# VHH binders against TLD domain-containing protein 2 (Tldc2): the designs that were tried, part 18

Target 1, 198 residues: TLD domain-containing protein 2 (Tldc2), of Mus musculus (Mouse) (a2acg1)
Amino acid sequence: MEDTLSGEEGEEEEEEEPAPAPAPQDPVEPQLTEASQVLGASEIKQLSLHLPPRVTGHPWSLVFCTSRDGFSLRRLYRQMEGHSGPVLLLLRDQDGQMFGAFSSSAIRLSKGFYGTGETFLFSFSPQLKVFKWTGHNSFFVKGDLDSLMMGSGSGQFGLWLDGDLYHGGSYPCATFNNEVLARREQFCIKELEAWVLS
Short names: E, the ipSAE of ESMFold2; O, the ipSAE of OpenDDE; V2, 0.75 times the mean of E and O plus 0.25 times the DockQ between their complexes.

## First folded at step 10 (VHH; framework vhh_enristomig)

Design q03 (from p04 with D103S; at its last fold request DockQ between E and O 0.69; V2 from the best seeds 0.84)
Fold by ESMFold2, look of step 10:
Structure q03 (fold): chain B 198 residues (1-198), chain A 119 residues (1-119)
Amino acid sequence: as target 1 above (198 residues)
Amino acid sequence: EVQLLESGGGEVQPGGSLRLSCAASGFTFSDYEIHWYRQAPGKQREWVSTIYSGGSTNYAESVKGRFTISRDNAKNTLYLQMSSLRAEDTAVYYCAVDEYSGSTWTDYWGQGTLVTVKP
């Protein structure tokens, strides 16, 4: 008398069926509160794979864009009031290049550099390149009244934006070991967007 | 107290011109960038132009080549010269400035001046 699969096994299997299977781990598509004028759906999906886990599942909320709010860093700082969450800066320059930064915290005036190693720079050329923290220094973000800097180490900035949010620069820097983000070291911004991911 | 007072709005035919003024007080005018915005009926307010403290300027694509922003620091007055006006330029026009004080940013706006371009 060998044991045979019976109603006993079927009943036990049926009773446990809702609980024991591991949930599939699927990628979370980012939800934007409105369409980006800088990145399309493909670029947004590619970039989202590099975001830190703590922003996964949070919508992207547009809090500033230059065409609506103006080409003004001071206006960007004003629109950041009341937000603490991490920020994506998305830029398209006059040459059509797309690039930017993820900041671990809101963009603000500061006395020195702030942020964490979650901060990174990125570019599309046309393939996405992400420049993560090297660990060589902690010069992530610094907000001055008339300039914004991300990444440093030797007097050069990975991303530098003028107070007019029209002129900017990008140089390799020790913080991110990045390439120049635009086609050349100096660029003019066509559109800048700031998204809060919280 | 920061005050901004716009004037110069009115009705005009398509292709016409108007000059808007914004009289400013309560801050060191020459140290600030100052902006024009507009809000058309049923639409979100949108940026039109900025003049920076050093005198450089920038414009929304929709107005570039038709509008000219300027400032007279001796009179604490901002101007917007509008030409080649179109029906879609119909809006209330505002001047605005951002001030940093007490570790916070505050935006100041005028009451606006209505520009109507006949269809």
Scores: ipSAE 0.859, ipTM 0.941, lowest interface PAE 0.6, mean pLDDT 89
Fold by OpenDDE, fold request of step 13:
Structure q03 (fold): chain B 198 residues (1-198), chain A 119 residues (1-119)
Amino acid sequence: as target 1 above (198 residues)
Amino acid sequence: EVQLLESGGGEVQPGGSLRLSCAASGFTFSDYEIHWYRQAPGKQREWVSTIYSGGSTNYAESVKGRFTISRDNAKNTLYLQMSSLRAEDTAVYYCAVDEYSGSTWTDYWGQGTLVTVKP
């Protein structure tokens, strides 16, 4: 009685090759409500990669620009009324340097600094440099009638703009450990745009 | 209540001059920056000029060297002297001010005055 050991060929469970990780979704190009006069498509695409995930895919709405609305910080504050969302400030100075800031919230008058660690400074010199929060202090954004300030340390600001939105300054500060955003520490503004990302 | 009233608009030939006025009331005129804007038919409103509280001025590139903004604080009146007028200067011109109440920003606008530059 030859016990034919029927070798149960163990069906090798074909390990289902893990479905190829969904191809990294091509970074969704931001939708702007109108064309930027400061940044081109390439710069916009580069900058969009550094935005917080919570605003990814959100349209960029132009709320203020100096060419349309005038050189006025007060006008900027007025135009920010009704917006709570994060703001992208884009600047072009008289030397043609492009730089700016991302604010975690709307730009407003304040008695002190406000915002969150999502706030950052950036510059295209000519490559994009992004200066994120260091954790050293929380001096993100402060606005008064005479100036807008972003980042602070040792009496200097990472980005400072006057009430006329004509003169500005940029210095290394502890908040962002930034380089000078412009070609010079002091600069004149050619164009400023404020985009709300909500 | 803040009120702004533009006047001085009209028809003018190319190369001509016109002086606009904006009579202001209901706020401390001298403490505010005041703006001129214009809106041409079928176009967006655009900034023209600002005079700041300190008396400094700024102008859109399109009007620089041709327009002069000034103010008379004693009369609460803003002016825009326009010279070397061009067809593209045809628009309704508005004066505007932004006021902060201590809690909220409000913008005030006049009804505008029409400037028509035509041969």
Scores: ipSAE 0.923, ipTM 0.967, lowest interface PAE 0.4, mean pLDDT 94
ESMFold2 (binder alone), look of step 10: mean pLDDT 86; pTM 0.854
OpenDDE, look of step 10: ipSAE 0.920; ipTM 0.965
ESMFold2, look of step 12: ipSAE 0.859; ipTM 0.942
ESMFold2 (binder alone), look of step 12: mean pLDDT 86; pTM 0.857
OpenDDE, look of step 12: ipSAE 0.919; ipTM 0.965
ESMFold2, fold request of step 13: ipSAE 0.851, 0.852, 0.834; ipTM 0.939, 0.939, 0.934
ESMFold2 (binder alone), fold request of step 13: mean pLDDT 86, 86, 86; pTM 0.856, 0.853, 0.852
OpenDDE, fold request of step 13: ipSAE 0.922, 0.922; ipTM 0.966, 0.966

Design q04 (from q01 with V97I; at its last fold request DockQ between E and O 0.72; V2 from the best seeds 0.86)
Fold by OpenDDE, fold request of step 18:
Structure q04 (fold): chain B 198 residues (1-198), chain A 119 residues (1-119)
Amino acid sequence: as target 1 above (198 residues)
Amino acid sequence: EVQLLESGGGEVQPGGSLRLSCAASGFTFSDYEIHWYRQAPGKQREWVSTIYSGGSTNYAESVKGRFTISRDNAKNTLYLQMSSLRAEDTAVYYCAIDEYSGKTWTDYWGQGTLVTVKP
């Protein structure tokens, strides 16, 4: 009784080498409809890495800039009409400091604060600092005829712009726990750009 | 109805001066900021100057020290005094406002006035 030990050659399941993780898609450089007068290619690339996934790869459309459209918050609001998408505000002050904000939606007049936790502030000092939502409050964006406000706490705003888009202020606020975005708490705007990412 | 009517355009030599006017009606003139824009042939329209409701002013860098924006609220008229004119100042000049209805923004523009700076 020859017990033919049928050696079950265990088929070594060739562990299919996990398909090489798709090479991290080279962060698709944002396509701008126009050249920015505020940010260079390096700053744009850095900032694009902090944008919400839902707008990654979306073109940046210049909807407003002070050099073309004038120093007017009212003009900014008018040009935002028909846009619902998120907005990147890019600022350069008279000291040459670059900073700004990402709004989760279009900039508009509002009775109160609006937006979502995707809203953030940023500054190039000279390295990019991004100040994300802390969860402490939801004071993201508010717009009236006299000012645009982003982030709030203790009666101060993370970013404040006057109706003329000429004077601004930046203070630490609970919304973003930001540093002063400019070199000084109060600044004068040299250039402001509003890009819609849709 | 909001109406804006530019006038005072014409031909001028380099280094010359010209005064543009914008007659306004259909809104409370004193309560508005009012803008001058210009569009050169084959170029995009660009901002030139703004006078705010409080009387403060701002200018594009290209016109600073050469252009002066002013208003006469009693006449509902905006002015742009242009001096030291250059060939690159050749454009159709427009006055404009932005009005909020309580729901939507509307921009109003004049028909423009042509300024030609040539030798």
Scores: ipSAE 0.925, ipTM 0.968, lowest interface PAE 0.4, mean pLDDT 94
Fold by ESMFold2, look of step 17:
Structure q04 (fold): chain B 198 residues (1-198), chain A 119 residues (1-119)
Amino acid sequence: as target 1 above (198 residues)
Amino acid sequence: EVQLLESGGGEVQPGGSLRLSCAASGFTFSDYEIHWYRQAPGKQREWVSTIYSGGSTNYAESVKGRFTISRDNAKNTLYLQMSSLRAEDTAVYYCAIDEYSGKTWTDYWGQGTLVTVKP
């Protein structure tokens, strides 16, 4: 037999102080310059709670989407010219799964990995999961002519996108200790959006 | 230097067909993916189709099954075969590439060719 307390009831015994200052307000809900085709208002609100404080109050500006600009990583790099601020990548795959990444800086060609520990991966399955930096390595973002990679370790990538921006992959990696972001390790993209949060 | 010259536009009835061409010069054509875009009056330019250097293709949903992109690397020419044309396909059609040189991305566009779908 087991006897356990069935519940807790009551207020904190520490209420002798003058009324405390109001709790810090939640971050302002993000303002998008146009509607996303990947995330709805509920998903945008949920995701915004995990963004670093420095982007609070800045609108999200759409700088690239595959339906308008084309399924092309090179086109994405071209549209990134002139931007240095943080980027949110939002993906919807052919199975309808929503996932992506926050990059601490603009997406660009690079010889090695770049970025900071503000970088994270996320998925909706259907509840939001956010995979933050583990501290095990600093392999945040690497841009090649024909592939884009985010998160790495032991030859696998947390998020990998082909140059055609149609094929991609996701594996657990040491950078984020993430789960596979889509239903399977390989996925096909229905829509990809890149937002600058300046 | 880089030149892209579209041709083959014209007036056609709904349900008709046209073949667009894009003659390319000033770069190694076979190394590049190349795209078709279109712009209807008063609307923003939108992507239509891409053919990649390896020969694979992709299409906007609005044209899938009706348009076919192809390339002839020996002639440095891109094509768009358009079938089952509709009024909403009326636009100026452009071909375009993106080039990386001097640590800078530059996009190149042709002047466009007008397609008008009218009864």
Scores: ipSAE 0.878, ipTM 0.948, lowest interface PAE 0.6, mean pLDDT 90
ESMFold2, look of step 10: ipSAE 0.856; ipTM 0.939
ESMFold2 (binder alone), look of step 10: mean pLDDT 82; pTM 0.817
OpenDDE, look of step 10: ipSAE 0.923; ipTM 0.967
ESMFold2, look of step 12: ipSAE 0.870; ipTM 0.946
ESMFold2 (binder alone), look of step 12: mean pLDDT 81; pTM 0.817
OpenDDE, look of step 12: ipSAE 0.923; ipTM 0.967
ESMFold2 (binder alone), look of step 17: mean pLDDT 81; pTM 0.812
OpenDDE, look of step 17: ipSAE 0.923; ipTM 0.967
ESMFold2, fold request of step 18: ipSAE 0.859, 0.873, 0.878; ipTM 0.942, 0.948, 0.948
ESMFold2 (binder alone), fold request of step 18: mean pLDDT 81, 80, 81; pTM 0.812, 0.806, 0.811
OpenDDE, fold request of step 18: ipSAE 0.924, 0.924; ipTM 0.967, 0.968

Design q05 (from q01 with Y100W; at its last look DockQ between E and O 0.75; V2 from the best seeds 0.85)
Fold by ESMFold2, look of step 10:
Structure q05 (fold): chain B 198 residues (1-198), chain A 119 residues (1-119)
Amino acid sequence: as target 1 above (198 residues)
Amino acid sequence: EVQLLESGGGEVQPGGSLRLSCAASGFTFSDYEIHWYRQAPGKQREWVSTIYSGGSTNYAESVKGRFTISRDNAKNTLYLQMSSLRAEDTAVYYCAVDEWSGKTWTDYWGQGTLVTVKP
């Protein structure tokens, strides 16, 4: 019967947290330098709402895609030379599932894990799910000569890609508390794209 | 010094076949994955096929079932057997390899060999 003066009541929509005053404006719709072969316009718009503010206003520049540049992690690393990131990895597997990762920095060979808590994993099923940093560890990205790993804990990886950029895997991990990103834990890549957002 | 040299290009009628070779030197050939690319006039260079160090292969969709990549590690030679050639296969074909120095990546490319499929 009675309302509170300063309390927010969610009548039409569930506002999960009150926005600080003044409320943020809608994010700028992303400008891609070319069309994605993985995500359509609707998926791109949905995903863009979860990107960190520092990439707003920067176009997405396609640096690497498997159909053009080859199914090769080493080629991806080579194409990353000279870029500092951040990077969006967009994958479509042979089952048609769309998923991937946002990396706070460029994809590169590394001795150990690197990156920041801006890093996240995502999947469409077909509803977008975004798996942000849990704060439980800092195992964001690790690049080996013949494998790329994002998110870890207990010997499993949130996203794992083979050096052939054809085989991959996804398992729940402590870094992101993610679900399996594809239909099943092991998948084969139809297309992988790497976009630089700076 | 890494060197790559393609050969075997030429003119062919639609439906014809060619075999390209890439002679490699200056690195341990068997340790590397190695690729074929092509560049048609006025277009960007595009990936054709890769053979990995373990012998597995992968192909661009446009050439699957028509092209076969192979390698002879004893002769340090990469091959591309092309069959059922089409006008859109006309391009300069390159082989390429990527090397990690411990600090930077370097890509090495051959000079290319021209394949012309007559209209």
Scores: ipSAE 0.842, ipTM 0.935, lowest interface PAE 0.7, mean pLDDT 89
Fold by OpenDDE, look of step 10:
Structure q05 (fold): chain B 198 residues (1-198), chain A 119 residues (1-119)
Amino acid sequence: as target 1 above (198 residues)
Amino acid sequence: EVQLLESGGGEVQPGGSLRLSCAASGFTFSDYEIHWYRQAPGKQREWVSTIYSGGSTNYAESVKGRFTISRDNAKNTLYLQMSSLRAEDTAVYYCAVDEWSGKTWTDYWGQGTLVTVKP
């Protein structure tokens, strides 16, 4: 009685090679509602890589610009009314220096500083430098009728703009540990744009 | 209620001059910055000039050296003196003011006055 040991050939389950992780989607170039007078396509592409993931793929909507709307912080606040989304402020000074800020929320009048750790300052000198929140303080954005302030420390602001949107200042501050954003600590504004990213 | 009323528009030849007025009421005129805007046919509205509460002024590059903004606080009247007028200055001109109520912003606009620069 020959016991024919039927060798059960175990079917090796071919482990399905995990589908290759989807190729990192080429960072989708931001869609602008109109052309920027401050930044070119290269600068926009570079800056977009530093934006929070939650605004990735959202269009940039021009809500305010000095060439169209005038040199007025009050007008900026009025145009911001009805928006809650994050804001990109783009500046070109009279020396042709490009710099600005990202605000985690709309620009508005406030009794104190507001915003989140997503807020940052940046400058093209000529390479892009981004100055992120240090965690030292939460002095992100403050607005009154006479000035807009971003970042604070030791009585100085990382970015300060007057009520006329004509004069500004930039100093190192504890909030962002930034360099001076312009070529000089004090500057005159040639163009300012405010883009809502929502 | 805030009211703005523009006047002084009309037809003028290239190189000519025109003075616009904006009569204001319903707010403390001297405490506000006030703006001139214009809108040409088929174009977007553009900023022209601002006079600030302190009396300083600013101008769009397209009108700098040709236009002069001024105010008479006793008359609650804003002016725009235009000189060396060009065909591209043809537009409806508006005065505007932004008011903060302590809660919300309101912008006020006049009905506008037409300026036509033609030969």
Scores: ipSAE 0.918, ipTM 0.964, lowest interface PAE 0.5, mean pLDDT 94
ESMFold2 (binder alone), look of step 10: mean pLDDT 85; pTM 0.850

Design q06 (from p04 with D103R; at its last look DockQ between E and O 0.63; V2 from the best seeds 0.82)
Fold by OpenDDE, look of step 10:
Structure q06 (fold): chain B 198 residues (1-198), chain A 119 residues (1-119)
Amino acid sequence: as target 1 above (198 residues)
Amino acid sequence: EVQLLESGGGEVQPGGSLRLSCAASGFTFSDYEIHWYRQAPGKQREWVSTIYSGGSTNYAESVKGRFTISRDNAKNTLYLQMSSLRAEDTAVYYCAVDEYSGRTWTDYWGQGTLVTVKP
């Protein structure tokens, strides 16, 4: 009685090679509602890589610009009414220097500083430098009738703009540990744009 | 209620001069910055000039050296003296002011006055 040991050939389950992780989608270039007078396509692409993931793929809507709306912080606040989303401020000074800030929320009048750790300052000198929140303090954005302030430390602001949106200042501050954003600590504004990213 | 009323528009030849007025009421005129805007046919509205509460002024590059903004606080009237007028200055001109109520911003606009620069 020959016991024919039927060898059950175990079907090796071919482990399905995990589908290749979707190729990192080429960072989608931001869609602007109109052309920037401050940044070119290259600068926009570079800056977009530093924006929070939650605004990725959102269009940039021009809410305010000095060439269209005038040199007025009050007008900027008025145009921000009805917006709650994050804001990109783009500046070109009279020396042609490009710099600005990202605010985690709309620009508004405030009794104190507001915003989140997503707020940052940046400058093209000529390479893009981004100055992120240090965690030292929470002095992100403050607005009154006479000035807009971003970042603070030791009585100085990382970015300061007057009520006329004509004069500004930039100093190193503890909030962002930034360099001077312009070529000089004090500057005159040639163009300012405010883009809502929502 | 805030009211703005523009006047002084009309037809003028290239190189000519015109003076616009904006009569204001319903707010403390001297405490506000006030703006001139213009809108040409088929174009977007553009900023022209601002006079600030302190009396300083600013101008769009397209009108700098040709236009002069001024105010008479006793008359609650804003002016725009235009000189060396060009065909591209043809537009409806508006005065505007932004007011903060302590809660919300409101912008006020006049009905505008037409300036036509033609030969």
Scores: ipSAE 0.919, ipTM 0.965, lowest interface PAE 0.5, mean pLDDT 94
Fold by ESMFold2, look of step 10:
Formats: structure tokens, sequence, C-alpha cells
Structure q06 (fold): chain B 198 residues (1-198), chain A 119 residues (1-119)
């Protein structure tokens, strides 16, 4: 039996005290998997303050944008297959206005309106305005083959998008008591993005 | 079964022209919007143009004024007339269609046709 003694120096291992953990930052700033062509960092931060708590800490994943995937609602529906949501729709129109919607669930074809009161509309003009559920009805989202509608009531839609994802409209509606989201009731889309926040 | 077959690709000089075709079968061609996409080596596939069932069209900014999409519903054929070609247009070009059937969306793509614009 061979006994081998290793020499150890009696010096303490000097270790810098780790920096204290930062205090929690509320709200948690969103992490995007890629850059948005619609909103900059300031707008993203402002909008994130109004998102429901259940999306906090989840990255935003781009599942569709018109410049990459095409100006097509049917293509948007195809890209939404397999996702349950929630979804953030970000639009920039040809007048440079930024606006959109948060949908409690994925954008899909539907027989009637679906979603929950977490759904809201928003606009930057240039200051952010968020139009939350009024509680007057539950007409949150409806997807047809050639149109997408969010918010309704008196035969008007808070946000309406044509199947070409180029033409759209916005009117005040009972669901959100919103203002017109763009400069005018009818607008043309320069870029639309759909982000999944789960 | 939906089938799409692109043709008309080849090598061209800068400033040249090509016409791409996409032969389609297995669906009611006139009822569908149909798209062109392209993918350069090592890059993400990108949208080029769409022609809608009613005949209206839309184009990516990078090709607007140089490319013209058209369709011949009698021949079930989609076209892309390309002019003023540049090195940045070098890519494999695909036609594509989206179909809703069985409560599910399915996208269909051709195998692609290569366009090479000489540097």
Amino acid sequence: as target 1 above (198 residues)
Amino acid sequence: EVQLLESGGGEVQPGGSLRLSCAASGFTFSDYEIHWYRQAPGKQREWVSTIYSGGSTNYAESVKGRFTISRDNAKNTLYLQMSSLRAEDTAVYYCAVDEYSGRTWTDYWGQGTLVTVKP
C-alpha cells in the first residue's frame, strides 16, 4: 500500500463577492426573437406595459410578416397553424401610422367571434393609446376566408383587414370603445407582423 | 393532389429578362391567389409577388416596376415576367398556393427554378 501526500498551500482562494441580484424589474422587458419592422424599442417597451400578466417572461416569436411571407390573409392563417396564441398584431400603414391588436388566442378561421376580454386594440398617434374591453359584448375576433375582424357591435369593426392584407379599415366599436386606429377609417398596410407570445 | 411545376429559369446577363412559368393542377386554379417566392443561397425565402383570384396584384418593393405577375386561368398557369435583372435577383424561384381542406391549411410548393444573374 503506497501512501502519497499532496502538498497544499494554506492560502484562501480569494473570490470577489458576486454583485447582488438586481431587484426585480416590473414589468419584465420583452425579448424578441428577431427585430420588428413595425415598432422600435421604445414603442415595444410602452406596449409591453399593457400586456396581460400571463405573457410576461415569454419571448415574442415572429410567425408572420407581409414583406417576408406575402400580403395574404390565407398565408397568415397557414402560418398560424399549430399555434394557440396569444398573438400580437403590429401594423404600419402607408401614412406611417403604427397600430394593431393583442388577441387572446391564435388568428384562425372561425364560425363566429372568439377570444376573451384580454383582447385589446392600440394605436400610436404618436402617443400610445390602448383600447381595452368595455364589457358591452364579446365580439373579439372573427376570421373569414377573405377578411379578419376584431371588435364589433353596431355593424362596424374596430379593426378590419381584407384578404389581401393590404386594404383595411377601422371604426369605433362597442367592444373596445376605440378611436379610429389609423389616420382615416380606410388605410393601406405597409407592413403587418404577427407575433406569438407563448 | 395539388401539383406545381416551375420552369423558365436560367442564366442571364445583368439588365436581361426572363419569363418564369408555373404549371398548376389538382385544384380549381381560378379560385386561388397564387404567389411567387425566391430563395438566394444561404438566405431566407422571401415573398416576390401575388396575384389574387380577382386579378389584382401586389409586389415586393425590391421588384416593383421590374417584375410583372400574371395568370392564364384557361391554361392553369402562373407567370412572372422579369426585366432589368440584377445580381440580387439570383435565387431559386418558387410558386406556392395555400389550400384549406379538412379544417386545416396546407401550403403547396413547386420544386423551384433557378435564376442566375451573372456578376
Scores: ipSAE 0.852, ipTM 0.939, lowest interface PAE 0.6, mean pLDDT 89
ESMFold2 (binder alone), look of step 10: mean pLDDT 88; pTM 0.880

## First folded at step 12 (VHH; framework vhh_enristomig)

Design r01 (from q03 with I34M; at its last look DockQ between E and O 0.60; V2 from the best seeds 0.81)
Fold by OpenDDE, look of step 12:
Structure r01 (fold): chain B 198 residues (1-198), chain A 119 residues (1-119)
Amino acid sequence: as target 1 above (198 residues)
Amino acid sequence: EVQLLESGGGEVQPGGSLRLSCAASGFTFSDYEMHWYRQAPGKQREWVSTIYSGGSTNYAESVKGRFTISRDNAKNTLYLQMSSLRAEDTAVYYCAVDEYSGSTWTDYWGQGTLVTVKP
């Protein structure tokens, strides 16, 4: 009685090598509706890497710029009407320093501070420095007829602009723990652009 | 109702001068900043100058030193004195104001006045 040991050749389930994680999609270069007069292609590419994922791949639409629309905060507010999306503020001062802010929502008049922890300040000195929300307070953006304020602490603002969009200030603040965004604490604006990312 | 009416446009030779006026009504003129814009044929509209409610002024670089914005609050009239006019200053010139109602921003524009600078 020859017990034919039928060797069950165990089919080695070839573990399907997990498909290589899709190559990190090369960060999609943002599409601008027109050329920036503040930032070049390199700066745009660098800054785009710090934008919230929800706006990644969205076009940048120029809603306001001082060279076209005039040096007016009121004009900026008027042109923001009809927009609710995030806003990128780009500034170049008279010293040629490039800096700005990302707002999680449209720029508007407000009785108090508004926005979310997606709001940040940035400066090119010459390397990009990004100053994100610290969690210390929620003083993100406030706008009145005479000024626009971003970040606050101890009576100072991370970015402050006057009503004529000609004078500004930048100080370290608890909201963003930022450095001075310009070469000086007080600066004059050469160009300001507001881009909607929606 | 807010109304803006430009006047004073016309034909002028290079190097000449022209004074534009904008008659304003339907709002408290003295409380608002006022703007001049221009649009050349086949070009986008561009900002020319602003006079703020406090009387300070600002100018586009292209017109700085040649143009002067002023206002007469008693007459509700905005002015643009243009001097040393150039061919590139040929455009329709518009006055504008941005009004805030307490809830909404509205921009108002005149019909414009044509300035033609040619030999």
Scores: ipSAE 0.916, ipTM 0.962, lowest interface PAE 0.5, mean pLDDT 94
Fold by ESMFold2, look of step 14:
Structure r01 (fold): chain B 198 residues (1-198), chain A 119 residues (1-119)
Amino acid sequence: as target 1 above (198 residues)
Amino acid sequence: EVQLLESGGGEVQPGGSLRLSCAASGFTFSDYEMHWYRQAPGKQREWVSTIYSGGSTNYAESVKGRFTISRDNAKNTLYLQMSSLRAEDTAVYYCAVDEYSGSTWTDYWGQGTLVTVKP
């Protein structure tokens, strides 16, 4: 009697596919304390469906934007003082691409990576794509004096921002299994906004 | 103690020029990026320009091509050369710096210098 592999192709292919995330629940429509210069109402509504339930019903408060506060990561850190998060970063680059991140915690200087698996990256190209935690590592957010990084793996950051908040980069990374968020790996920021959702 | 003192404001006709200065003390000036902001009566303070410690610069869209930020690290002085001035540039101009010390960010501001562009 010969031993044959009785596994079905369907079972093995199903196990190789990522487990599907639960469908997002309908959230309360987000209430912004002022208009975003990065996302319009349609984009805000689409993105809100992917936010964790704990932010439902809380207004989005703009605590930093580059046109008002300046192109400076250090100024962003200063404006984050006193906030615990969570934080939504919305970016529009010089090519008009919209993308960003949801951080489970406030943006701050740190000695290492921090945050939780609620953290995700997103892009509109023009369809919204959300890149949730893969579970492969816990490299969510790291704040250095002159750079901010989200997601890592093999030395590639999912999203990194220079201290001038003008230059940035995006690469696929193990934390989120993301695509490049902008049109190219390196981009220049037209506007960046930081919203606190609590 | 960080201290910032702006000077060089005044009245000017549209199309005119002014040069603002900001004398700085109490920190290692060359290590810090420096900013100019402005506030018109009844409006929020808004960002005008930044010069980074390495010497690169950035500007608000409303002032690009008309204003030039610069610094003299030997004199601990920040400058803003304003040209082609418009009525909309009328404001109190402030210089500012953010310092990180003792695990805390502190922003420091001068008292401001008034620029009036006559209608």
Scores: ipSAE 0.833, ipTM 0.933, lowest interface PAE 0.7, mean pLDDT 89
ESMFold2, look of step 12: ipSAE 0.811; ipTM 0.925
ESMFold2 (binder alone), look of step 12: mean pLDDT 86; pTM 0.861
ESMFold2 (binder alone), look of step 14: mean pLDDT 86; pTM 0.861
OpenDDE, look of step 14: ipSAE 0.916; ipTM 0.963

